# Ledger of designs, part 10: VHH binders against Peroxide stress-activated histidine kinase mak1 (mak1)

Target 1, 123 residues: Peroxide stress-activated histidine kinase mak1 (mak1), of Schizosaccharomyces pombe (q9p7q7r1507to1629)
Amino acid sequence: SVLLAEDNIINIKVISRYLERIGVKFKVTMDGLQCVEEWKREKPNFYSLILMDLQMPVMDGYQACNEIRKYELENDYPKVPIVALSANALPHVVLSCKDSGFDSYLAKPITLQHLSLIISGIL
Below, E stands for the ipSAE of ESMFold2; O stands for the ipSAE of ESMFold2 at other seeds; V2 stands for 0.75 times the mean of E and O plus 0.25 times the DockQ between their complexes.

## First folded at step 5 (VHH)

Design s52 (from e10 with Y97P D98Y; framework vhh_7qbe_3)
Fold by ESMFold2-Fast, scan of step 5:
Structure s52 (fold): chain B 123 residues (1-123), chain A 118 residues (1-118)
Amino acid sequence: as target 1 above (123 residues)
Amino acid sequence: QLQLVESGGGLVQAGGSLRLSCTASGRSYDMGWFRQGPGKEREFVASISGSGGTTYYADSVKGRFTISRDNAKNTLYLQMNSLKSEDTAVYYCAALPYSSGWYELDYWGKGTRVTVSS
């Protein structure tokens, strides 16, 4: 199961259609706090991948990723793969994502090809 | 898999100039330069989009450094003018292809050393 954190309704629709086409189960959350809370609510390994928008209200993707990594360390949870979704995918953004605990990134606009590649790599 | 090779570093007097190069064969990628000075963490220097239409610079280098690219040669450049002793660092090139994360693209090259003496 994939957990998606994205606040833009158009991006949600597009990514959801791609995840349906790829054939994976998923849940949508509308900000970083909802994402963190949903992930904590389920058992470890319930979500095999988190797709995390970097820019969201309430809690952004960097803050959400940091909260998840902190919770994993403090509770001896397995590390869930987290993929950053960003309108800006220049090298300095990629370095910031890696330093924040993200495993990978996808540049917006997200395509079926790029999403499929990332999911198949993580499995 | 992508490999990056930096070149052009060396010893230069303060106020001098150097041009660094980085080769990244294949497609046009968003690319950038980073540096790590003695006893410091790696920091961002400059970046350029795959088309060359968008550039970003760290405040410390604005007006002195110019990032550019030659897509026909798959080469990224950093023109460094008015060099200061604070610019002394190992300079690294980075690239981002559209279809992958850093598990595929953790290719920072070995860097090229720049030493600026007073």
Scores: ipSAE 0.014, ipTM 0.283, lowest interface PAE 7.6, mean pLDDT 81

Design s53 (from e10 with R27F S28T Y29F D30S G50Y T54Y; framework vhh_7qbe_3)
Fold by ESMFold2-Fast, scan of step 5:
Structure s53 (fold): chain B 123 residues (1-123), chain A 118 residues (1-118)
Amino acid sequence: as target 1 above (123 residues)
Amino acid sequence: QLQLVESGGGLVQAGGSLRLSCTASGFTFSMGWFRQGPGKEREFVASISYSGGYTYYADSVKGRFTISRDNAKNTLYLQMNSLKSEDTAVYYCAALYDSSGWYELDYWGKGTRVTVSS
């Protein structure tokens, strides 16, 4: 299953339509805290991939990624793949994502092509 | 670091079949096929996960094309059935991840040309 964290309703609709066309099961959360809580609620490996918007209210994507990585270390959980979603593809942002524990990066506007390639690489 | 070599293209009549191959010189997590028709932009065709357990197809080829891989041979395949003139293109293979797990779309060589005659 795929877990999506995204606070923008239009982006949620677009990405959800892509995931439906790809044919994967998914759940939507609207901020980083909801994402972390949903991931913790399920058993290890229930979610095979997290798509994480970098800019969200309550808890941003960097904070959410850090919380998940910390929880994995503390509880001997397998590392879940987390892909950062961002409007900014400048080199320093990509490097910051890597340093923060993300497994990959996907620039907005997100296309069906790029999303399907990322998903096929991970699932 | 990877090097990808495409082969198997050729001339085929509409309704015919072709099988394309792509050999890789290194480790990859996932792979895909792209194509570029005359006067068109490069477009996605199909992708496959490392295990082969997950595949995705462009709507235009779904039901006609099948992507597969043989990891022991480091080879990616695209079986193309019920070919149409609109499938005429140069076909490229791409590695989506290196062994570090970071996304990198890369192409090698000139691809392999498929021409479908009416």
Scores: ipSAE 0.005, ipTM 0.164, lowest interface PAE 11.7, mean pLDDT 79

Design s54 (from e10 with L96F S100T L105F; framework vhh_7qbe_3)
Fold by ESMFold2-Fast, scan of step 5:
Structure s54 (fold): chain B 123 residues (1-123), chain A 118 residues (1-118)
Amino acid sequence: as target 1 above (123 residues)
Amino acid sequence: QLQLVESGGGLVQAGGSLRLSCTASGRSYDMGWFRQGPGKEREFVASISGSGGTTYYADSVKGRFTISRDNAKNTLYLQMNSLKSEDTAVYYCAAFYDSTGWYEFDYWGKGTRVTVSS
């Protein structure tokens, strides 16, 4: 099961269609706070992968990733793979994502090929 | 085990042009150029996505440099026009490589030196 945090309706539709074509179950949340709350609500390992937009209202992707990593450490949860979704694929942004606890990143526009490769490597 | 080899550097007069190349020993996803001038930290120059569909440039090189790639040859290019003395640096190729989407940041070439004379 994949958890998607993305606030842009068009990006949600595109990524959702890709996930359907790949054949994985998924849930959409529209900001970082909703994503953190949804992930906490389910049992450990219910979500095998989180796709996290970096720029969202209420709580951005960096803050959401930090909250998940803190919660894992405090509650002895397994580390869930979190992939950053970014319009800025500069190497420095990618390095910043690693420092924030992300496991990987996907540059926007997201392609079916790259998403499939990440999912096959994790799931 | 991805190896990167840069070439194309040299001496050029201000206002001149150079084309840098970076050949990878295998497929890479996202690639970019960085440079390091005398007494400075390594700085970003330009990047290109695995498909070639998305490019980014540092403000200092926008309009003068063009990044491109030939995936059939596993080769990255940087076309450098209207060179300035400030562009003098060792230029490094970097690759973000992963068959599953995980990025490795340790794939760097040895660099190719560009010297722009007045």
Scores: ipSAE 0.000, ipTM 0.162, lowest interface PAE 11.4, mean pLDDT 81

Design s56 (from v5 with Y105E; framework vhh_7z1x_3; at its last look DockQ between E and O 0.94; V2 from the best seeds 0.00; counts 0 for: pae O 7.8 > 2)
Fold by ESMFold2-Fast, scan of step 5:
Structure s56 (fold): chain B 123 residues (1-123), chain A 122 residues (1-122)
Amino acid sequence: as target 1 above (123 residues)
Amino acid sequence: QVQLVETGGGLVQPGGSLRLSCTASGFTFSEYAMNWVRQAPGKGLEWLSGISGSGYSTSYADSVKGRFTISRDNAKNTLYLQMNSLQPDDTAVYFCAKDFSDTYEPGDFDYWGQGTQVTVSS
């Protein structure tokens, strides 16, 4: 199952339609805090991939990723793949994603082809 | 194989006009609805307008209704967005997006163009 954290309604619709087409189960959360709490609520390995928008209200994607990685370390949880979703493909943003604990990134607008490749490589 | 290429972006003064074009290849253009979507700096995606495959049905987001006009020329495989009365907050990257079907639905897109920059500034 995929866990999506995204606050933009068009991005949610786009990615949800892609996940339906790919044939994977998923849950949508509207900010980083909801994402972290939903992931913690479920058993380890319930979510096999997190798609994380970098810029969200309440808790951004960087903060959410750090909270998940900290929780994994403190509780001896397996490391879940987290893919950053970014409107900004500048080199410093890409490097920040790697340094913050993300496994990969996708540039917005997200395409079905790129998402399919990420999912086939992870799931 | 499927390709969408936007042109017509640029710098324009407030109150000015621009016409964006999107040329399509690799699919039967007239069988699919087309959409215009934009992303302003630091903001998320905003759906602006959709047009049915035949061109007979159109709709617009409230933010652009009365100022922007979507149209298509199926013989030329080209989608257009005529933008009038441009304001600084229209500054964004503009994308054309192909719908999954012949009717438009915001967010039901399977292919995107690369985007074209529109800057409204004096």
Scores: ipSAE 0.502, ipTM 0.791, lowest interface PAE 2.2, mean pLDDT 88
Fold by ESMFold2 at other seeds, look of step 6:
Structure s56 (fold): chain B 123 residues (1-123), chain A 122 residues (1-122)
Amino acid sequence: as target 1 above (123 residues)
Amino acid sequence: QVQLVETGGGLVQPGGSLRLSCTASGFTFSEYAMNWVRQAPGKGLEWLSGISGSGYSTSYADSVKGRFTISRDNAKNTLYLQMNSLQPDDTAVYFCAKDFSDTYEPGDFDYWGQGTQVTVSS
């Protein structure tokens, strides 16, 4: 299952339709806090991928990623793949994603082709 | 093989007008609804307008209703967006997006272009 953290309704629908076309199961959360709590609620390997928007209300994607990585270290959990959804791929954004513990990033607007490649490389 | 190419962006002063074009190839244009979507600096995607495959049905987001007009020319495989009364908060990259079907739904896109920059400033 894929866990999507995104607060923009249009992005949610676009990405959800892509995931449906790829044929994967997924769940949507609308901020970083909801994402962290949903991920914690399930068993460590229940979600095989997290797609995490960087800019969200309540808790942003950088904070959420940090919280997940800390929780994994503290509990000796396997590292879940977390892919950042970014407005752009500028160097400072790429560096911030790496420092926060993201495994990769996708620049918006996200295409079916790019999402398919990321998912095929993980699953 | 599906390609969507946006043109017509640029710098315009507040209150000005601009017309965007999107040329389509690699699919039967008239069978699919088309949409305009934008992304302002530091913000998420915002759906602006949709038009059915035939062109008879159109819809607009409240933020642009009355100022923007969507149209299509199925003989030329071209989608248009006429933008009037532009304001600084209309500054964004504008994308055309192909719908999955002949009826439009915000966010129900399978392909979109690389976008064209529109900047409104004085």
Scores: ipSAE 0.012, ipTM 0.465, lowest interface PAE 7.8, mean pLDDT 85
Fold by ESMFold2, look of step 6:
Structure s56 (fold): chain B 123 residues (1-123), chain A 122 residues (1-122)
Amino acid sequence: as target 1 above (123 residues)
Amino acid sequence: QVQLVETGGGLVQPGGSLRLSCTASGFTFSEYAMNWVRQAPGKGLEWLSGISGSGYSTSYADSVKGRFTISRDNAKNTLYLQMNSLQPDDTAVYFCAKDFSDTYEPGDFDYWGQGTQVTVSS
């Protein structure tokens, strides 16, 4: 029920292990386009959370988030929680995430504690 | 309560050397594998090296083989990374990471340090 968009193999392994320990189902996609298409493929609310890396090939996280929000508006879909995975938490990065439609962010490297808190607040 | 603290980073010229240390507390250090991981500006995490709980087994990423040496001192609860022949592309924040088990696996980490900056400037 969690959709992960991440292109770095180590980050994928780390986050996947955390999700397994938390006990949630998840799917991995490796760029923003794959993430948007996978989210569209399923019915609304199938994914309860998207974890989206900001820097990805083909379509970056800002673009992918914008595409999802546009699709939700055009189809009267509920707003899926989208959490940005960022290299830092500088104020301008946080503001850019909010402007792009992200609900929250996690600074890399992601910890089990921080991911657990985000998931518990949504699920 | 697990705590990992990296030290030893800094500014160094190309071709130079640095030794990173990671002091551990809150767990039985010798029972767990340890790893070094780095993150260059604007890039994702790169696993560099791992060492078993006993210290007898080590592994290295191809990018650092022959230049970096991982070691540990279980009596001092300390992990080390000796970095030689540093290049500008080695500029990154370096993290130590605790494995879930006594054998290392890239990406199988439960706790991280806060990182130490290494800058290699020409």
Scores: ipSAE 0.026, ipTM 0.498, lowest interface PAE 7.1, mean pLDDT 86
ESMFold2 (binder alone), look of step 6: mean pLDDT 83; pTM 0.855

Design s57 (from v5 with Y104S; framework vhh_7z1x_3)
Fold by ESMFold2-Fast, scan of step 5:
Structure s57 (fold): chain B 123 residues (1-123), chain A 122 residues (1-122)
Amino acid sequence: as target 1 above (123 residues)
Amino acid sequence: QVQLVETGGGLVQPGGSLRLSCTASGFTFSEYAMNWVRQAPGKGLEWLSGISGSGYSTSYADSVKGRFTISRDNAKNTLYLQMNSLQPDDTAVYFCAKDFSDTSYPGDFDYWGQGTQVTVSS
């Protein structure tokens, strides 16, 4: 199943409709802290993909990604694929996402085509 | 192949007007609702307006109600957004988005245009 961290109600609805159309189970969290806590609550293989907005209140996507990667190293968990959801696809932002522990990125607005491609490559 | 192409963006002074167009191809335009959505720098998506496939039903976000008008020409496969009384906070990339169905629901979109930049400044 997919874990979505996103604070924008329109993005939540758009991505949720896409995941329903693709036919995957998912859970929505509204900030990075909720995302980290939800992921830690479940067994290591429960979520097969995290879609992570970079800009969120309480804990942003960079902080959430770093916390998940730290927890994986400390507990010998397999790396869960984390895809950054970004308003900015400039090369420097893409590089900073890679350096921050993300596996890939999707530019906003997220399209059904691009999300389907990511999911088919991971799931 | 479904394509949506926005045009009409640009630089405008506060209080000015712009008309955006979105030309659609690759589907039966009149059978689907269409929407306008924007993304301001560093902000998330904001749904602005929707119009049914027939054009008889329209809806607007409170932030643009009374200033923006959505319309469509099904013979030309074109969606429009007339923007009046533009404010600096209207600065954003504007996208047209195709609905999954004939009725407009904010967030029920399956295809998007590339976006057109609107900048409102002096």
Scores: ipSAE 0.287, ipTM 0.687, lowest interface PAE 3.7, mean pLDDT 87

Design s58 (from v5 with S101E; framework vhh_7z1x_3)
Fold by ESMFold2-Fast, scan of step 5:
Parts: structure tokens; C-alpha cells; sequence
Structure s58 (fold): chain B 123 residues (1-123), chain A 122 residues (1-122)
């Protein structure tokens, strides 16, 4: 199952449609805090992948990723793959993603082909 | 090998006009709806307009209604966006996006172009 954190309605529709076409189960959350709370609520390994928008209200993707990684270390949880969704592919943003604990990133607009490759490599 | 290539972006003064083109290859163009979507600096995606495969049905976001016109030439595999009365807040990267079906639906896109930059500034 995939957990999506994204606040933009068009991005939500695009990614949801891709996930439906790929044939994977998923849940949508509208900000980083909802994402962290949803992930904590479920058993370890319930979500096999988190797709995380970097810029969201309440809690951004960097903060959310950091919270998840901290919780994993404190509770001896397996590391869930987290893929950053970024409007910016400049080196400093890529480096910030890596430093924040993200496993990979996808540039916006997200394509079906790129998402399919990420999912087939992880799931 | 579906490919969408946007052209026509550039720098324009407030109140000016610009026409974007998107040339499609690798699929039967007339069988699919096409869309224009933009992303302004620091913002998310905004769907602007859609056109059915036949070209007879169109729809627009409220922010561009009356200023922008979507059209297509199926013989040339080309999608157009005529932009009039441009404002500084129209500054964005503009993408054409192919729909999964012959009728448009905001967010139902399977292929995207690389985008073309439009800057509205004095």
C-alpha cells in the first residue's frame, strides 16, 4: 500500500489516477502532519512506500520525513521508502532531500512512467 | 514513444498576448483530449483548460476564462493556447498534457511536455 502526502488537488488527482492504473492500493493525506499520523497509526510495513510532497501546509515534507525517520530509530521500526515530490530539481534541493532522509525524488509534474519505475523498483 | 513539445513561451509585457503550441507524436492525436496546465514559481499545478479529441468541447478554469482560448489542429497534431490580457500572475511554466480518454478531465493525464516558460513583466 502507498501513502501519498500532497496538498494540491490536481497533483492528488494525477497521482491517484496513476496509482489506480498501476493497480496498487493507496491512501491520500493533505499535509505532512496527517501523513505522519496516518503512518504511525498503522503497523510497521503496512505502507510499503510514501510519496511526499516537499511543500505542504501545517508540516512540510522535510519535517514529515524527519519525524518518520526519528520515530523509526526510537521504536526500532524498519525504514520505509520515502520518495520526495519536488517542483525543483536544482542540486541544493536534491541534497536537502538526501540530508532529510528521503530515499529518492521525483520532479513535478510527475509522469506515469517515472512513478511506475519507482514502484516496480520498490514494490 | 509518445512525445509532447511546447513552444511559444517568452517574455511579454502586462496586457500583451502570446500563443503557445504543443506538437504531439507517437499516438493518434485526434482520439485523445488535451490539456493545458501551469506551475507558477513556488506554487502547485493549476489546470487551465481542456479540449476534447474532436475539438468541439472545451472548458476553462475561472482564472483564465475570457482571456485564454484553447484550440487544436488534428491534421497537424498540434494543440494551441492563445493567451490575451496577460498579467504578472500568469508568470509560470506552461505544460501540455495528454488525457487518458477522448474527453478531458482535470488530473487524468498520462503524458506531459517539458514545459515552456512564460514571464509577464515590465
Amino acid sequence: as target 1 above (123 residues)
Amino acid sequence: QVQLVETGGGLVQPGGSLRLSCTASGFTFSEYAMNWVRQAPGKGLEWLSGISGSGYSTSYADSVKGRFTISRDNAKNTLYLQMNSLQPDDTAVYFCAKDFEDTYYPGDFDYWGQGTQVTVSS
Scores: ipSAE 0.174, ipTM 0.624, lowest interface PAE 5.7, mean pLDDT 87

Design s6 (from d5 with G106D S108F V110Y; framework vhh_7xy4_2)
Fold by ESMFold2-Fast, scan of step 5:
Structure s6 (fold): chain B 123 residues (1-123), chain A 121 residues (1-121)
Amino acid sequence: as target 1 above (123 residues)
Amino acid sequence: QLQLVESGGGLVQPGGSLRLSCAASGFTFSSYYMAWVRQPHGKGLEYIATIDSGGGSTYYSDSVKGRFTISRDNAKNTLYLQMNSLKPEDTAMYYCAKEGYDFWSDYFDYKGQGTQVTVSS
């Protein structure tokens, strides 16, 4: 199952349609805090992948990723793959994603082809 | 062979200034975004500033905005960092970094050997 954190309704709709077409089960959350809470609520391997928008209200993707990695370390949880979603592919964004614990990066606009490749490589 | 060679670091008093340089070779310098990153002793790498391939667009971390200026000279294959109003917390090894070819390129593999900046007393 895939957990999606994204606050833009158009992006949610597009990515959801792609995930349906790829044939994976998924859940949508609207900000980083909701994503962290949903991930913690389930058993450690319930979600096999998190797709995380970097720019969200309440808690952004960098903070959400850090919270998940901290929780994994403190509770001896397996490391879940987390893929950053961003409109900005500038070097500083890529470096910040690596520092925050992301496993990969997808540039917006997200395409079915690129999402399929990432999912095939992880799942 | 790709080479990035930093220089210009040193010991400076709080409130002082330094200008760092990075001499690039082995790639088409004018085609890539360039960045400065730093690493305080015993801590992780911190992003400082980025400049686009043409030099027209720059971005800075909040910790240095208004104090540091990134620039480049594509004719000389050189990247610069002008550091003003230096603070003790700016003490770190400073690295020149080149953008990679893909989303998850290792900027650490493309950084130079670094130049030490110490802001003391």
Scores: ipSAE 0.005, ipTM 0.204, lowest interface PAE 9.9, mean pLDDT 83

Design s60 (from v5 with S59E; framework vhh_7z1x_3)
Fold by ESMFold2-Fast, scan of step 5:
Structure s60 (fold): chain B 123 residues (1-123), chain A 122 residues (1-122)
Amino acid sequence: as target 1 above (123 residues)
Amino acid sequence: QVQLVETGGGLVQPGGSLRLSCTASGFTFSEYAMNWVRQAPGKGLEWLSGISGSGYSTEYADSVKGRFTISRDNAKNTLYLQMNSLQPDDTAVYFCAKDFSDTYYPGDFDYWGQGTQVTVSS
């Protein structure tokens, strides 16, 4: 099961349609705080992948990723793959994602081809 | 290989006009709906307009209704967006996007162009 954190309605529809076509189950959350709380609510390994928008209200993707990684370390949880979704594919953003605990990134607009490659490598 | 290439972006004064083109290859153009989507600096995606494969049906977002016109030339495999009465808030990267079917649905896209920058300022 995939957990999506994304606040933009069109991006939610786009990614949801891709996940349906790929044939994976998923849940949508609309900010980083909702994402963290949903992930904590479920059993370890319930979500096999988190797709995390970097820019969201309440809690951004960097803050959400950091909170998940901290919780994993403190509770001896397995590391869930987290893929950053970014409007900017500039080198400094890519490096910041890696340093912040993300496993990979996808540039917006997200394509079916790139999402399929990421999912096939993880799931 | 499916390819979508946008052209026609640039710098324009408020109140001005621009015409964007999107040239398609690698699929039967007339069998698929096409869409225009934009992304303003620091903002998310906004769906602007869709046109059915035949060109028979069109739809517009309220933000552009009456100012923008979507059209297509199936003989030339080209999608167009005529933009009139441009405002500073229209500054964005504009993408054409291919639908999964011959009917447009905001967000049901399988291929995207690279985008073309439109800047509306003095």
Scores: ipSAE 0.354, ipTM 0.726, lowest interface PAE 3.2, mean pLDDT 88

Design s61 (from v5 with F100W; framework vhh_7z1x_3)
Fold by ESMFold2-Fast, scan of step 5:
Structure s61 (fold): chain B 123 residues (1-123), chain A 122 residues (1-122)
Amino acid sequence: as target 1 above (123 residues)
Amino acid sequence: QVQLVETGGGLVQPGGSLRLSCTASGFTFSEYAMNWVRQAPGKGLEWLSGISGSGYSTSYADSVKGRFTISRDNAKNTLYLQMNSLQPDDTAVYFCAKDWSDTYYPGDFDYWGQGTQVTVSS
């Protein structure tokens, strides 16, 4: 199952439609805090992938990723793959994502082809 | 292979006009609705306008209604966005997006162009 954190209604509709077409189950959360809380609520292997928008209100994607990684370390949880979703593909943003604990990066707008490739590589 | 290529972006003064084009290949253009979507610096995606495959129906977001006009030339496989009365908050990367069907639905897109930058500044 995929966990999506995204605050923009158009991005939510686009990505949700892609996940439906790919044939994976998913849940939508609208900010980083909701994402972290939903992930913690479920058992350690319930979500196989998190798609995380970098820029969200309440808690951004960097903060959310850091909280998940900290919780995994403190509770001896397996590391869940987290893919950053960002409007910016400049090298320093890509490096910042890696340093923050993200496993991969997708540039917005997200395409069906790129999302399919990421999911095939992880799931 | 489906390809969408945007052109026509650039720097314009407030109150100016600009026309964006999107050339399509790899599918039967007239059978699918097309959309314009933008992403402003630090903001999420905003759907701006949609046009049916036939060109019979169009729709606009309230933020651009009366200022922007969507059109298409099915013989040339080209989508257009005529932008008038441009304001600094129209500064964004503009994308054309192909719909899943012949009717437009905000967020129902299967292919995107690379985007073209529009900057409105004095």
Scores: ipSAE 0.202, ipTM 0.645, lowest interface PAE 5.3, mean pLDDT 88

Design s62 (framework vhh_7z1x_3)
Fold by ESMFold2-Fast, scan of step 5:
Structure s62 (fold): chain B 123 residues (1-123), chain A 121 residues (1-121)
Amino acid sequence: as target 1 above (123 residues)
Amino acid sequence: QVQLVETGGGLVQPGGSLRLSCTASGFTFSEYAMNWVRQAPGKGLEWLSGISGSGYSTSYADSVKGRFTISRDNAKNTLYLQMNSLQPDDTAVYFCAKDFSTYYPGDFDYWGQGTQVTVSS
């Protein structure tokens, strides 16, 4: 199952439709704190992938990612793949994010092609 | 479009303190890591400190660790560097620099014009 953290209703609608077409089960959370709490509430392997918007109210994506990584370390949990979602106006983007704790990155607007590629590589 | 403007430099005595500010415009400030870099007279660029877009994660060069504090106010699109226990060797032009990517640190695409800090009696 996929856990989505995204506060923009239009982005939620688009990504949800893509996840339905790909055929994966998913849950939506609307900020980083809801995402962390939802992930902690379930068993360690319940969510196989987290899609994490970098900009959210209450707790942003960097804070949420760090909280999850600390919790995994403290409780000997397996690392869940976390993919950052970001508005990037730059013509070129890198494909990895090592220092921030993220496993990968998707630029907004998210496309079905890129999301499918990420999911097939992880799930 | 993208603008970075540093302020707060000046002359300060050894042991003194100074706070630098960098005001950003032309991009979504909170999505990019920001950095402070300096260049002393006749020397190359030295990276000093970085802060994530949210402000949650910070990092420091050994030369300034424990003396300098990086912070940001995303509502004001402003980056700060609080400098304490200043030494003559801290004399340099100080630049703020924007990360090229939202997730890959260390590649800078925009720099401010710099602000001069002189530590001398």
Scores: ipSAE 0.000, ipTM 0.111, lowest interface PAE 16.1, mean pLDDT 80

